# Miniprotein binders against p40896: the designs that were tried, part 4

Target 1, 331 residues: p40896
Amino acid sequence: MLMPKSVALLRIRYTLEAALARGFTTVRDCGGAEGFLKAEIRQGSLNGPRLITCGHAISQTGGHGDLRSGALPASAFDSCSCHFGQVGVVADGVPECYKAAREEFRRGADFIKIMGGGGVASPTDKISNKQFCDDEIKALVDVANSYHTYVTAHAYTAEAIQNCIKLGVKGIEHGNLLDERTAELMAELGCYLTPTLVTYKVMGSDQFSAFLGPENSRKNTEVLYKGIDAMKIAQKKKVKICFGSDLLGPLYGYQTQEFRIRGKVQTTQEILLSATVTPAEMNGLGDKLGQIKPGFIADLLMMKSNPLDDITILDEPESNILFVMKEGRIY

## First folded at step 2 (miniprotein)

Design F2c
Fold by ESMFold2-Fast, scan of step 2:
Structure F2c (fold): chain B 331 residues (1-331), chain A 80 residues (1-80)
Amino acid sequence: as target 1 above (331 residues)
Amino acid sequence: GSKVEVRIEGDDPEKLIEFAKRLIEEAFKLGLMVYIEVRGDTVRIRVWGDPEEVKKFVEEVKKRAEELGLKVEIRVEGEE
């Protein structure tokens, strides 16, 4: 019998080493990286970004994180946890939600990721499907609060976003279909939005059309067209915006294209803050990371030119980064 | 084509594991998406991405399989 888990670990390691080389000294993993991998990087056994992890994304049965084929029995498990670069666990009902969230913290998670709505790359859900009942979301938030951290939710629609944040969810991943009322509520509640525009651009290209089936292609097009408008609305309403890519496995190499896409919507200063100060604050590290300042950790990039003058130079790291420093070490 | 499916059979599980690891490393260096399924004496690999990189991957699979004495069936999907 063969062990495919070792193969999945090699996949994650290549992705992380490459991300550091592209200029990312810290990354937040929203599914797939476990606490032991974070420890290996901290010990210097692996050259990669500092990891902030959630472990497994938590999904209801048939939700965005449930990657089982519809024809498989309920007892079937996905042995290839790297499917689409995401790792999910299924929990239904309040007791299972408590147990799932506590299990992720036992494994070293820094925060909890849930599927609050449908998605593009799920086999059984629609973008418009609300996921989890209110009591389940409250249970997940309760556990995160007891660990002095947060829940972030995958959610596209105004309905799903509002439901999650009213129940104490702090972060929203994607948010491509939010409206002005939802953005106002997010700002009022101090929520964070992490748009991931590059994933829809890459997945919608001719090179990768074979990766998505007809139904997933339709979902992808729907979220792509609305995503830029959603980000404009979020900025207008003063929502806290973080930087993300949500790219799958080897497509992670395209993550720097997000800087170029953001340049169409945000100022260069806003983009740099969304990739440094704002995510550091979200993760309780605002006094240690995201600034070049006495007493902060020595993570920095030396660039050939000023990204404040042209943000797109960050989308050409091989040509424009002279070196990456993480914790005072040059890579 | 931008997608290829590879089926590999062998009677040595250790050789199959090492082969699978090597192919995934190569696919990642080429920027390709990989799905792999291992069951006893059989490995199934689906690879997709940029057509030129998929072609390089196919050549690496053929070379490695012959060197290891493994039975290989390769199907390129969407070939014009």
Scores: ipSAE 0.000, ipTM 0.134, lowest interface PAE 20.6, mean pLDDT 77

Design F2d
Fold by ESMFold2-Fast, scan of step 2:
Structure F2d (fold): chain B 331 residues (1-331), chain A 84 residues (1-84)
Amino acid sequence: as target 1 above (331 residues)
Amino acid sequence: GSKVEVRIEGDDPEKLIEFAKRLFEEALKLFKEGDLLVTIEVRGDTVRIVVFGDPEEVKKFVEEVKKRAEELGLKVEIRVEGEE
């Protein structure tokens, strides 16, 4: 969804400040954050977590990131301004994929996000749809590799996940329908999985059910039911697991409830590693972030009690966080 | 290395939180110098401090914490957990 840039900037300031207050000192944005937001946070002009960004998510025509209705012309978004969020860019064929990925890096992206399969929120696709051909994915991976970084893909099904990782995609977002064979391949290839279980729980609640149409409600139910099983499979096969929520707009405040949900499948130690060490490693920052060690950046939480004893204290940040430190500064 | 737990008790939660914040800043400075690892937790009316590191440096830090807590009228309990 396109929005006037000035309005988006006012709203994102509150979102970023709130995320930092909830204990997130670094956040990976998987679609729509402008590169200048990173510079403003780095320079101290804006308070918020350190941002790792992909710019626009790259989608095929009619794919998960193509937000045009069936009635809009194909050229409708070629020159449009996009704000922070889930808004993507459309690219078809190898040359357009090269150009799209290079444009995101020109705009300050740290990695590339692609739509490797269908999803819940997009207007024109289904969860079962594979997206992009092999040559297109190879082109996107080639560009990311030339910048010494990675491609991560939105993908739910075993088929979509396997297609992406065999072509060099390093990360999978969601993965709610993965199977044992797919998890084994992910582990073998050193891929990262970022489950987003809280999104489906929140969207499936009575409070938010009205926001989903019949088809999207069916999609939501499918991914919710399978998400816990997918997590168990991924843990069993020793897939590298990161922390994420994939919550949008007003739902972003529920992001910390993911800790409680993970506690049904992972140990407290595994959850904490998935929110600190593992994502730092994924982003080439394992020697600077995610641990309290000499030489590391001073990002720390002061807590009223130990999350190793009870992970759910992280679900209640207002009650349990005394302060957040980012780069040695208390917030 | 050695491990020492320091427990600070008081009846004013705001005063304990302020005390913990100041200690955390000092602990971070010492950690950057490579000598000590310090964990600080506030639990209701208690601040729990666990100090790891070189025995001599641990002893100095623990004595400083005790002195500052006592100057503020807070109750201090020290428990030595072990050596190495």
Scores: ipSAE 0.000, ipTM 0.174, lowest interface PAE 18.8, mean pLDDT 74

Design F4a
Fold by ESMFold2-Fast, scan of step 2:
Structure F4a (fold): chain B 331 residues (1-331), chain A 80 residues (1-80)
Amino acid sequence: as target 1 above (331 residues)
Amino acid sequence: GSKVEVRIFGDDPEKLKEFAKRLLEEAKKLGLEVHIEVRGDTVRIVVEGDPEEVKKFVEEVFKRALELGLLVTIRVEGEE
C-alpha cells in the first residue's frame, strides 16, 4: 500500500522490492536511507528488506562527506531556508561531533557512519588525507557506545584504518589499501571489514566506462584489483568480513554480482557466512538473524540448487531462487 | 511538501550540465521549487514541493539517468 506523503513508495519501492526478490532479507544502508522506510516495511506497506540505517554520514569540513566546492561559503548548509539538503552532516570539534551523532540517533539511526579517510569521488579531499582528529573520533564512538551500537568508517588506507580502529571504530567500509599489519590489528580488536568490490567492476563496465574518462577508468580498475588483494590479506589474517556492494541509485540492481567477485578470494562457505552470520553478529542480531535455528526470525531462501556447491547461482537470483521468506511470510 | 536531494556523478562536465538542465526543465513543468549546485564532476539538486509532483520528478530522474548512463544518488524525505 502506498502512503500519499511518501516518495519512498516510488522508485525506491522498486529498488527495495527487487533487493528482497534477489534474496536480501536484511540490508544495512550506509547511504542515508530515512527512518520512515523502516516503518513502511514493518507495516507491510512496502515489500522490502529489513533496514539497518545510519542516517547521514558524518564528515569534517573538507572531508569525504563534504560535497561543497571551495567556492561555497561555510554557511551554505547551516540554514533550512537555503533549500539545500545535507549530503552528509559536517561536524568539526568535539561538541559538534557529539551533537551530530546524537541527532542521527534521534532520527532513528541504528549505527553511526563516519568518513575516516579520503575518497576517490569527493571534490575537496584526497584518499591519503587524515580525517577528524582523535578527540572527534572518540566523541563519535562515545555516543555510539552509549546507544549500545557502533561506528563504522569509510577508509581506504592502512593509516586511516589503524587510526580509526585504535580509537574504537568497529567497522571499516572498503579498505582497498589494507596491509598485513593493519589486518592483524583489525583481527586483534575484533573489527569488521565490508569490502565493496562490485561498485568498481560496474563502473568499469562497457555501459559506464565511457562516462568515467581514461583517468577515472584507470583509478577504478586499480582500486578494484587492490581491493581484491586487500581481501586476500584480510582472509589470511582472519578479519571478520561482511558482505556489501556500495552501489548507488540505479546501480543497486547489480549488487548480486559481488558474490562472483568474492569467489576469487573466499570459499563459498566464507561468502555465505559474510552475508548472513557475520553481519548479524556485527549488528547485535546474532541471536535472531543469519541462521536457520529454533528461536530465530524466519528469514530464509529456498534455492533450486545448493549455493554451497556453486556460489554464482546467487548472481542469477531470477532463475535460481524459488522463494524468499522474511519473518515467516513468503514473497 | 516532500523534499528530495539528487546527486549526479560523472567525469564529463558537459554531460552533467545537460542532464542537470533537463532535470530543471522537468521540475519547472511540475511546478517544483529547485536549487541546483554544480561542483566539478558532481551536480547536486534539491527539489521541494507537492509529494505527487516530487514523485513524478524522481521517476524522470531515474529514467534519464539510465538512458544517459550517469550515476545518480537520490535521498528521499517525506513529510513528518
Scores: ipSAE 0.000, ipTM 0.130, lowest interface PAE 19.5, mean pLDDT 71

Design F4b
Fold by ESMFold2-Fast, scan of step 2:
Structure F4b (fold): chain B 331 residues (1-331), chain A 80 residues (1-80)
Amino acid sequence: as target 1 above (331 residues)
Amino acid sequence: GSKVEVYILGDDPEKLKEFAKRLLEEAKKLGLEVHIEVRGDTVRIVVEGDPEEVLKFVEEVWKRAMELGLIVVIRVEGEE
């Protein structure tokens, strides 16, 4: 059944307030957040991080964003539960791709999210290598370029990543099976990688695996470790890396555990840059966000201790954040 | 009637058992049929009944779990 709108809005409010309290002054949503949430936060009628949104993720029929192919609703790991079954839209052929991308911008999207590949954990998934034909990806990129923004793609495999970035896709979400050659190409083309390692840790946890079954639990653990290796490759080849978790709301310890997981392959400074300067640059906000200097928006955290000395204090926000400032206001 | 499945994940089995017992009492007050299954650090709840009462119960579960830092996963009957 659908949740009443008033109940959904109350849950969204708590989720956004909690994200801000955990230290996130800006969040990029990769599917499901509506443009009206940006307006309400901007107006101050809702407390939360500044939102950068794509609206719905765009998928081909039978692709990863087609809800009928999914094992779990995307909202299961997104605490904005107002979007049950609405994270993705389906578009086939060049005309439908143009229309879908334009519709997302009409609804207030800041960028376009596509499903560039499927799930790599399935041994029978023929879609895992690439989704969309080249002309469809070009159409989506053309629309994004006309709005002076970008396309980012869900993609795991080297083949899917290479195909997307050669066609003008700027960002890759996940990238767990990235190889050295693909990382070199990403660096050459100035592409951004946003790993979301904590998502696989949550899905592969002993707690969740009790009900998912042993094969799914095993595959999620394999995907997590492959993602760690992919990050090592990306660091070695100087790929631009952004911070992501794809988790919001009541996941204290899990969302912020991404800082701890990144510590296996990145320095504290690299992690902090991936959460501030690099994503601001990706989103055309490098002159306004991510740094404390004259002319920048006054977003900052006051901490009890220096996160440069220990990144894991960001995984304990309740104990370590004294206050969060967003746009010069203390929250 | 409406049927909703809720998973609650935490790292303290004793707190999860206390939470589950409290939820069972609240469901009784709302006249709902509830099946609760506890496995280690995970609670599975299947709620069935009047749509308004089911939504009220699920909302309360979500809010309380959020305050305790617990992960909540909700599935509605008919979703893949």
Scores: ipSAE 0.000, ipTM 0.198, lowest interface PAE 15.8, mean pLDDT 73

Design F4c
Fold by ESMFold2-Fast, scan of step 2:
Structure F4c (fold): chain B 331 residues (1-331), chain A 80 residues (1-80)
Amino acid sequence: as target 1 above (331 residues)
Amino acid sequence: GSKVEVRIWGDDPEKLKEFAKRLLEEAKKLGLEVHIEVRGDTVRIVVEGDPEEVKKFVLEVIKRAFELGLMVYIRVEGEE
């Protein structure tokens, strides 16, 4: 957001093309991808995965997506080369929530993303701070339901997750502090969990630990292990689990390392289902995507070896993928 | 060097014959030695040579086979 628009567009294009080359034929974007990119990919003007987008993440004032928080960087002459951040919009009160959700659908969104809880390392919004009142969440869910789709929420804590799903939110992003009671409720309500463990692993590596500093590196590692435990709980309670990475910009190249991390908790078959069948079902595409079956879209990955025997071959796509097919076309 | 066996099945003998002909032309462009056997509804292809050129050829075979709705099986010799 602080980088020149032309640089941001080039980075997005590169990221999408690289994601397809790494084996991802469909990608769900949880904030920032514009609807026009879907048209360009469908027309063949851009090579990339099929996009499922939410537009802007919707946040309350002072919530996790409120980028106004004291961090208005004073770039006195607009010559600053700054990191691209997640693009959010702020809405307070029931009428503003209706308007914000409708605006995202007008812009071509396929679903709604909300900030349902604070960030685990945020200085301005505490993890324990309640985000949105119940009527605001109900308004956002009502709009999504009228478009025959869903709301997904950024949420880490059991309390934030329970609050969201009881009000009709169907997806939870992250969920690193999930407990057994909350997982039981998620399973009962048919909710989806998308863990994003690779982000914490990459940021905690020797290559990036100096960037975070010692205290943040320790917290990052703690959040990773809490997330692994949360996945064990979710598996035990039979929560529907999707594949995700939550990686930004130059770190997006590490997204395939999530397969190896998932191997600590899930079987190879469970991991493959979480990256194919389960997310297709979540997005209303279970009859068109995620299976090699007559009548389905011809999205295929040809591998040198069977990933059922070793899931970690997906962590090294350049060495192990023979080709990626999307809609019958080889890339 | 790399050695790869590709087997292709289809219900249309005319499509398989045309497919095999085009593959021989592609192999010549890449300077590869290729052995192709056509037996009714099945085509067996064995290619051996430089790993990068073999990879290019195999990817082209797979691409064209899927575009024609043909079934494909690949075996890389030396990897089990």
Scores: ipSAE 0.000, ipTM 0.324, lowest interface PAE 12.5, mean pLDDT 76

Design F4d
Fold by ESMFold2-Fast, scan of step 2:
Structure F4d (fold): chain B 331 residues (1-331), chain A 84 residues (1-84)
Amino acid sequence: as target 1 above (331 residues)
Amino acid sequence: GSKVEVRIFGDDPEKLKEFAKRLLEEAKKLGLEVHIEVRGDTVRIVVEGDPEEVKKFVEEVFKRALELFKEGDLLVTIRVEGEE
């Protein structure tokens, strides 16, 4: 079920302030944040991370972002509604795809998010389903290119990932079922992968698994374990890897556990680069964000101890962060 | 007949052996044919047999793997061969 508007607005403000307090000075929202929130944060009217937004995720009819088959429980989402609680938009055929992408940019989007395949928490699609035809994806990519930015796609399977990146999609969200050939192609094309392992771990727990039902619980468990293997494959093939959690508002408190999960498959340096330098480069901000050096925006964390020695201190921000600095201001 | 491969990765040899042993016991309890291969810090277990019994085994592996993942002990990867 979707939350009442008044509760949703209060939770959005809390989510933004909490994300900053957890150490995130910049957040890329893959479907849910409204463009006006960027202006309020930029002007200092609202405390929160710098936002990079896509507006609505764009889906085909019957695809992962098409919620017309009923409301999903808040705790059962993946990339249809994120921390900020918005739904996708539906577009079919080349003209509708052009119009939908242009509309998102008119509303202040920084990039375009599409549903390139099925998901765990969708009433109308299966994880194995490839979504959009080639001409539709080309239209979405064409619009993003004309705005000097990119398309990123929700996709799990090798088939869906390969189809998207061959058509010019720059980023893949999740990618839990990629294979070695797909990872090689991603590296060749300079694509970015943003794994989101913590969402499957949390949703597979005893507390939350009941919301998925038996079929979706099985699907969730499959993507969790294959996703860990996918991370190892992606690193071996030198895919550019970003940091992500794909958690809903009620689950955002588990967001930092992604650092601990990544620690099973990445070095601490690789994890920190995936959360700083690599996503800044992906978003055209590699000359302004992600490093502490002259000329860069003054975003930094003061920690009680060194995360290079123990990445898991980032899982416990309340006890380990002394302060967060964003644009030279201490929070 | 169905076939499934389980790979276990870990840097704690005792926990790796204990987990592998428990999976072998579960597979034998279900009447499945088992092949085990040990190499360095990795254990590969292949089980074959009746599709219904293989499904029970896969479900048990997922449950046990999730618990160990929560504890931070071992990384387990499951691959099913011959599945569409």
Scores: ipSAE 0.000, ipTM 0.157, lowest interface PAE 18.2, mean pLDDT 72

Design FO1
Fold by ESMFold2-Fast, scan of step 2:
Structure FO1 (fold): chain B 331 residues (1-331), chain A 80 residues (1-80)
Amino acid sequence: as target 1 above (331 residues)
Amino acid sequence: GSKVIVVIEGDDPEKLKEFAKRLLEEAKKLGLEVHIYVRGDTVIILVEGDPEEVKKFVEEVKKRAEELGLKVVIIVEGEE
């Protein structure tokens, strides 16, 4: 019974240690990392990045976080848990949403992640579908606000994004189908966008097409082609942009390719800020992280050459990073 | 105390390993605290202790690295 969870935790550990080695001193986990991993890393028991966690991503029944096949009933197992692996939990209606969000904070979450729309990897949802009703989103935002933190949402479409941010959601993950009007609203409301361009490029390649079924491959193609345009729109409207990859399982090694992909649409300065200053500000750490200044935490990369001159050197960490320092310790 | 980070680069991992070993012995003679990290073709040495002894160590590192054809970068921490 505990073996599947133990296997998932070992994979998360490996992924986190590898991410630190690739230059990431802080990682915001948007589902799957347990709160206790933060304590182990802080204590030095795990050589991983500093973790900012949401615990389980919260999804409606049949939503992006509901990983059950459409053929399986809601009570397929004798389990008392509404959990579907380490990544997501299912909550329907205002009372269940309050309870789910409070449970994640009880377990050590720093913020709340919700599924605000459909996704590429979900077996039962459509990319165009909005998820949760307004009252459910309000309940989740109310809980996050009471803990002085935020809700971030998985969402691709302008409709899903607008619905979420109008209800107080602070962050949007992906946003590949963002339009100019939605970007303007995001900027006005001070929202953050975390594009994840590399995941669609890698998952859509011939080598990894078997990872996706035919329906998910069609979803992936749609978001892949529009992701670059969404990035340009967000920058034009001055949306605050963070760095992310959203890579799954065996694809984690491709995380740094996001620097190279973004280099086609952003300046090196914009990319570096999106990976340092902007995400630190989003998480209330702008006075402690993201800059090399007196009084800041000593997280830094020593590079063989200047990434401002060539951002692609960050896509070859083994060749170009001399060392990674986190909290004054070299890794 | 004084803190200095020394970064040493070369093509030969065995040569870097021997160089690191010699530097560890030298630092011990000077009563310095030394931490050594090996990453591929690079050795990183964190040195801390008495400012005068750290200065002697840094100059010795530069001299020996030049004799061995190794590239050296030295980073000195500011006060406080």
Scores: ipSAE 0.000, ipTM 0.276, lowest interface PAE 15.2, mean pLDDT 76

Design FO2
Fold by ESMFold2-Fast, scan of step 2:
Structure FO2 (fold): chain B 331 residues (1-331), chain A 80 residues (1-80)
Amino acid sequence: as target 1 above (331 residues)
Amino acid sequence: GSKVLVFIEGDDPEKLKEFAKRLLEEAKKLGLEVYIEVRGDTVLIIVEGDPEEVKKFVEEVKKRAEELGLKVIIRVEGEE
């Protein structure tokens, strides 16, 4: 049984309106948002942040994006109209990878998201597993390059990160087990890292620990405790760092806590650049977004006080944001 | 292990958030692997683990949803 599309669209609207109200004028969706939603937001039919989308995240069989149990036949759950089931598609071998990536661009994707390693919420993988073979990753990168965009990969371990970036992957999501050698290579190749520390903090809290069960709670603990060290390594080696939360469902309201967590390891200027200039540059919008400057799109926050003096005011948007402007319109 | 998808629909997001929090507590007591996603007026639950414990959790979900007047739709994996 799948959820009706009309109900799914109303839920997307709720999530996007709430993100805009919390101060996010642009969001990069790393799985689940369809390309047509960008047109609806652009036209003003839906209120929400500007969307940069990948469509479905692409996973190998048994990889992080494969939500089927080990007991299901290969044909089961290949596509689902519910929000959760829209996150991933499965592709194996070079031809299927070409087809999957091309299909996402046909549907309006701006970039490609792949599962380059194991994760916390996947039923069939381990965090230490690297995913896809080299030729599969090359195929996905080749398609993205032909569309003048990039591939970003979910990856935690130094091995998974190195394998992805050596094959032309531009972005790494999470990267909690990053080492110095891998960070040096990322900087050399001009790669982007998007840490998502708040998701592991929230998911590991007493309120939400049952969310993951025992095995996935162990995975979560491993990535959480190493994530801060990974950020310090990335900064030391001058890796380009973007802002992300990777929060789902009831956890999405906690996305602004990422500013507070990063305040323990980054300067306020570094955090603001990671949430504005750096992600704009990653997405080919550095000349249009991320700065208050003539010729730029009029996206801005009016604040009661200066976040350069205290970054944690961005974790209290209802108290500290006077208004959100997106494309010259106040929301 | 047994895997079950549960969809819960209602018109009050705050009641659904409270409901999801209560279900997280019950899942923790049963030692189950549970994924819960709340999107406005809907809760999606994926529960996996020992068949007897999954059955207990699903029955608790049904009971609580009935008490709150919520619509519940259940799909058991592998019933092809």
Scores: ipSAE 0.000, ipTM 0.147, lowest interface PAE 18.4, mean pLDDT 73

Design FO3
Fold by ESMFold2-Fast, scan of step 2:
Structure FO3 (fold): chain B 331 residues (1-331), chain A 80 residues (1-80)
Amino acid sequence: as target 1 above (331 residues)
Amino acid sequence: GSKVEVWIVGDDPEKLKEFAKRLLEEAKKLGLEVHILVRGDTVFIVVEGDPEEVKKFVEEVKKRAEELGLYVLIRVEGEE
């Protein structure tokens, strides 16, 4: 009631502790988690996965991250964050984009997240609208490059994805309307795709469809199947694929079901690489994380059976994980 | 009507499942609509209904959590 932000912070603590218990030793937050949470986990004041953060997602006025339009039930599908809190900041024009990106790095961000296109729940005209001008995207990329890191963009349509990656954006979040030509360009430019299929599946379920209403529930089902097709295209064209869920609030507990959904399109080896090696490489940690190898950080899962034989054992962590090790400590 | 979110965290998944079952039974006695999500050490509940009945439910949740040594976080939506 009076303390919504304090309540959100307590929930972030529970979701982070639970994520570690579910086998996630490192997570990338695409909006909402600030650098202080990263510091608390590093210092041991909070148990949770190692955090890679962007701070606030940067949006144009009236764009997808401009929450001044009001909170809608469907807003859960529009965030790349697995955490709660304020996910976006608004910046217009090249000078404001420079300032916004630099402010996120000052606050401890590891990378920059932008809204490069419209949301799935938006009207068709809004989805097709370009978000940010080319010079604004270039400014955000310029700042990220000066910090020796990257920009990732929320984008669904082929047009939005192509525009972002041609301007130097390294990562695409969601990508549910990806086409074959765009996937070829992503592969050529060495871009990363992070699909978030479980979010649409969970919100479209009977338990949660009441929060969306019938029309939005149908749209979520459509977006899920389009996302599965986009994943097939990305695999065919050898796009680098990372693991993500885009789950917020009470849905965070369903994060592991993304493994099962990916199994419709990817091999078990491809899924495991997308959750370990590939995201480590994307974040400049490929020499430290994602492999059981001498000289690497001791982040390990001890399992009752081999996930290469059955990926769905990762969907039931309580039954199948014997322990989680992070930095040599057992949890 | 009023809407309330309840997060419950504990060390024992079996105790959490029994706690969630008891809360569901109490919400039904108060004529409230309830949705429950259980994951490991965490239970999330959404309860909706008449503001006075929702308030009674929230007070019962706090009381029972204290008796069981469980941590409970409650968020109330709606202003009555």
Scores: ipSAE 0.000, ipTM 0.161, lowest interface PAE 16.3, mean pLDDT 72

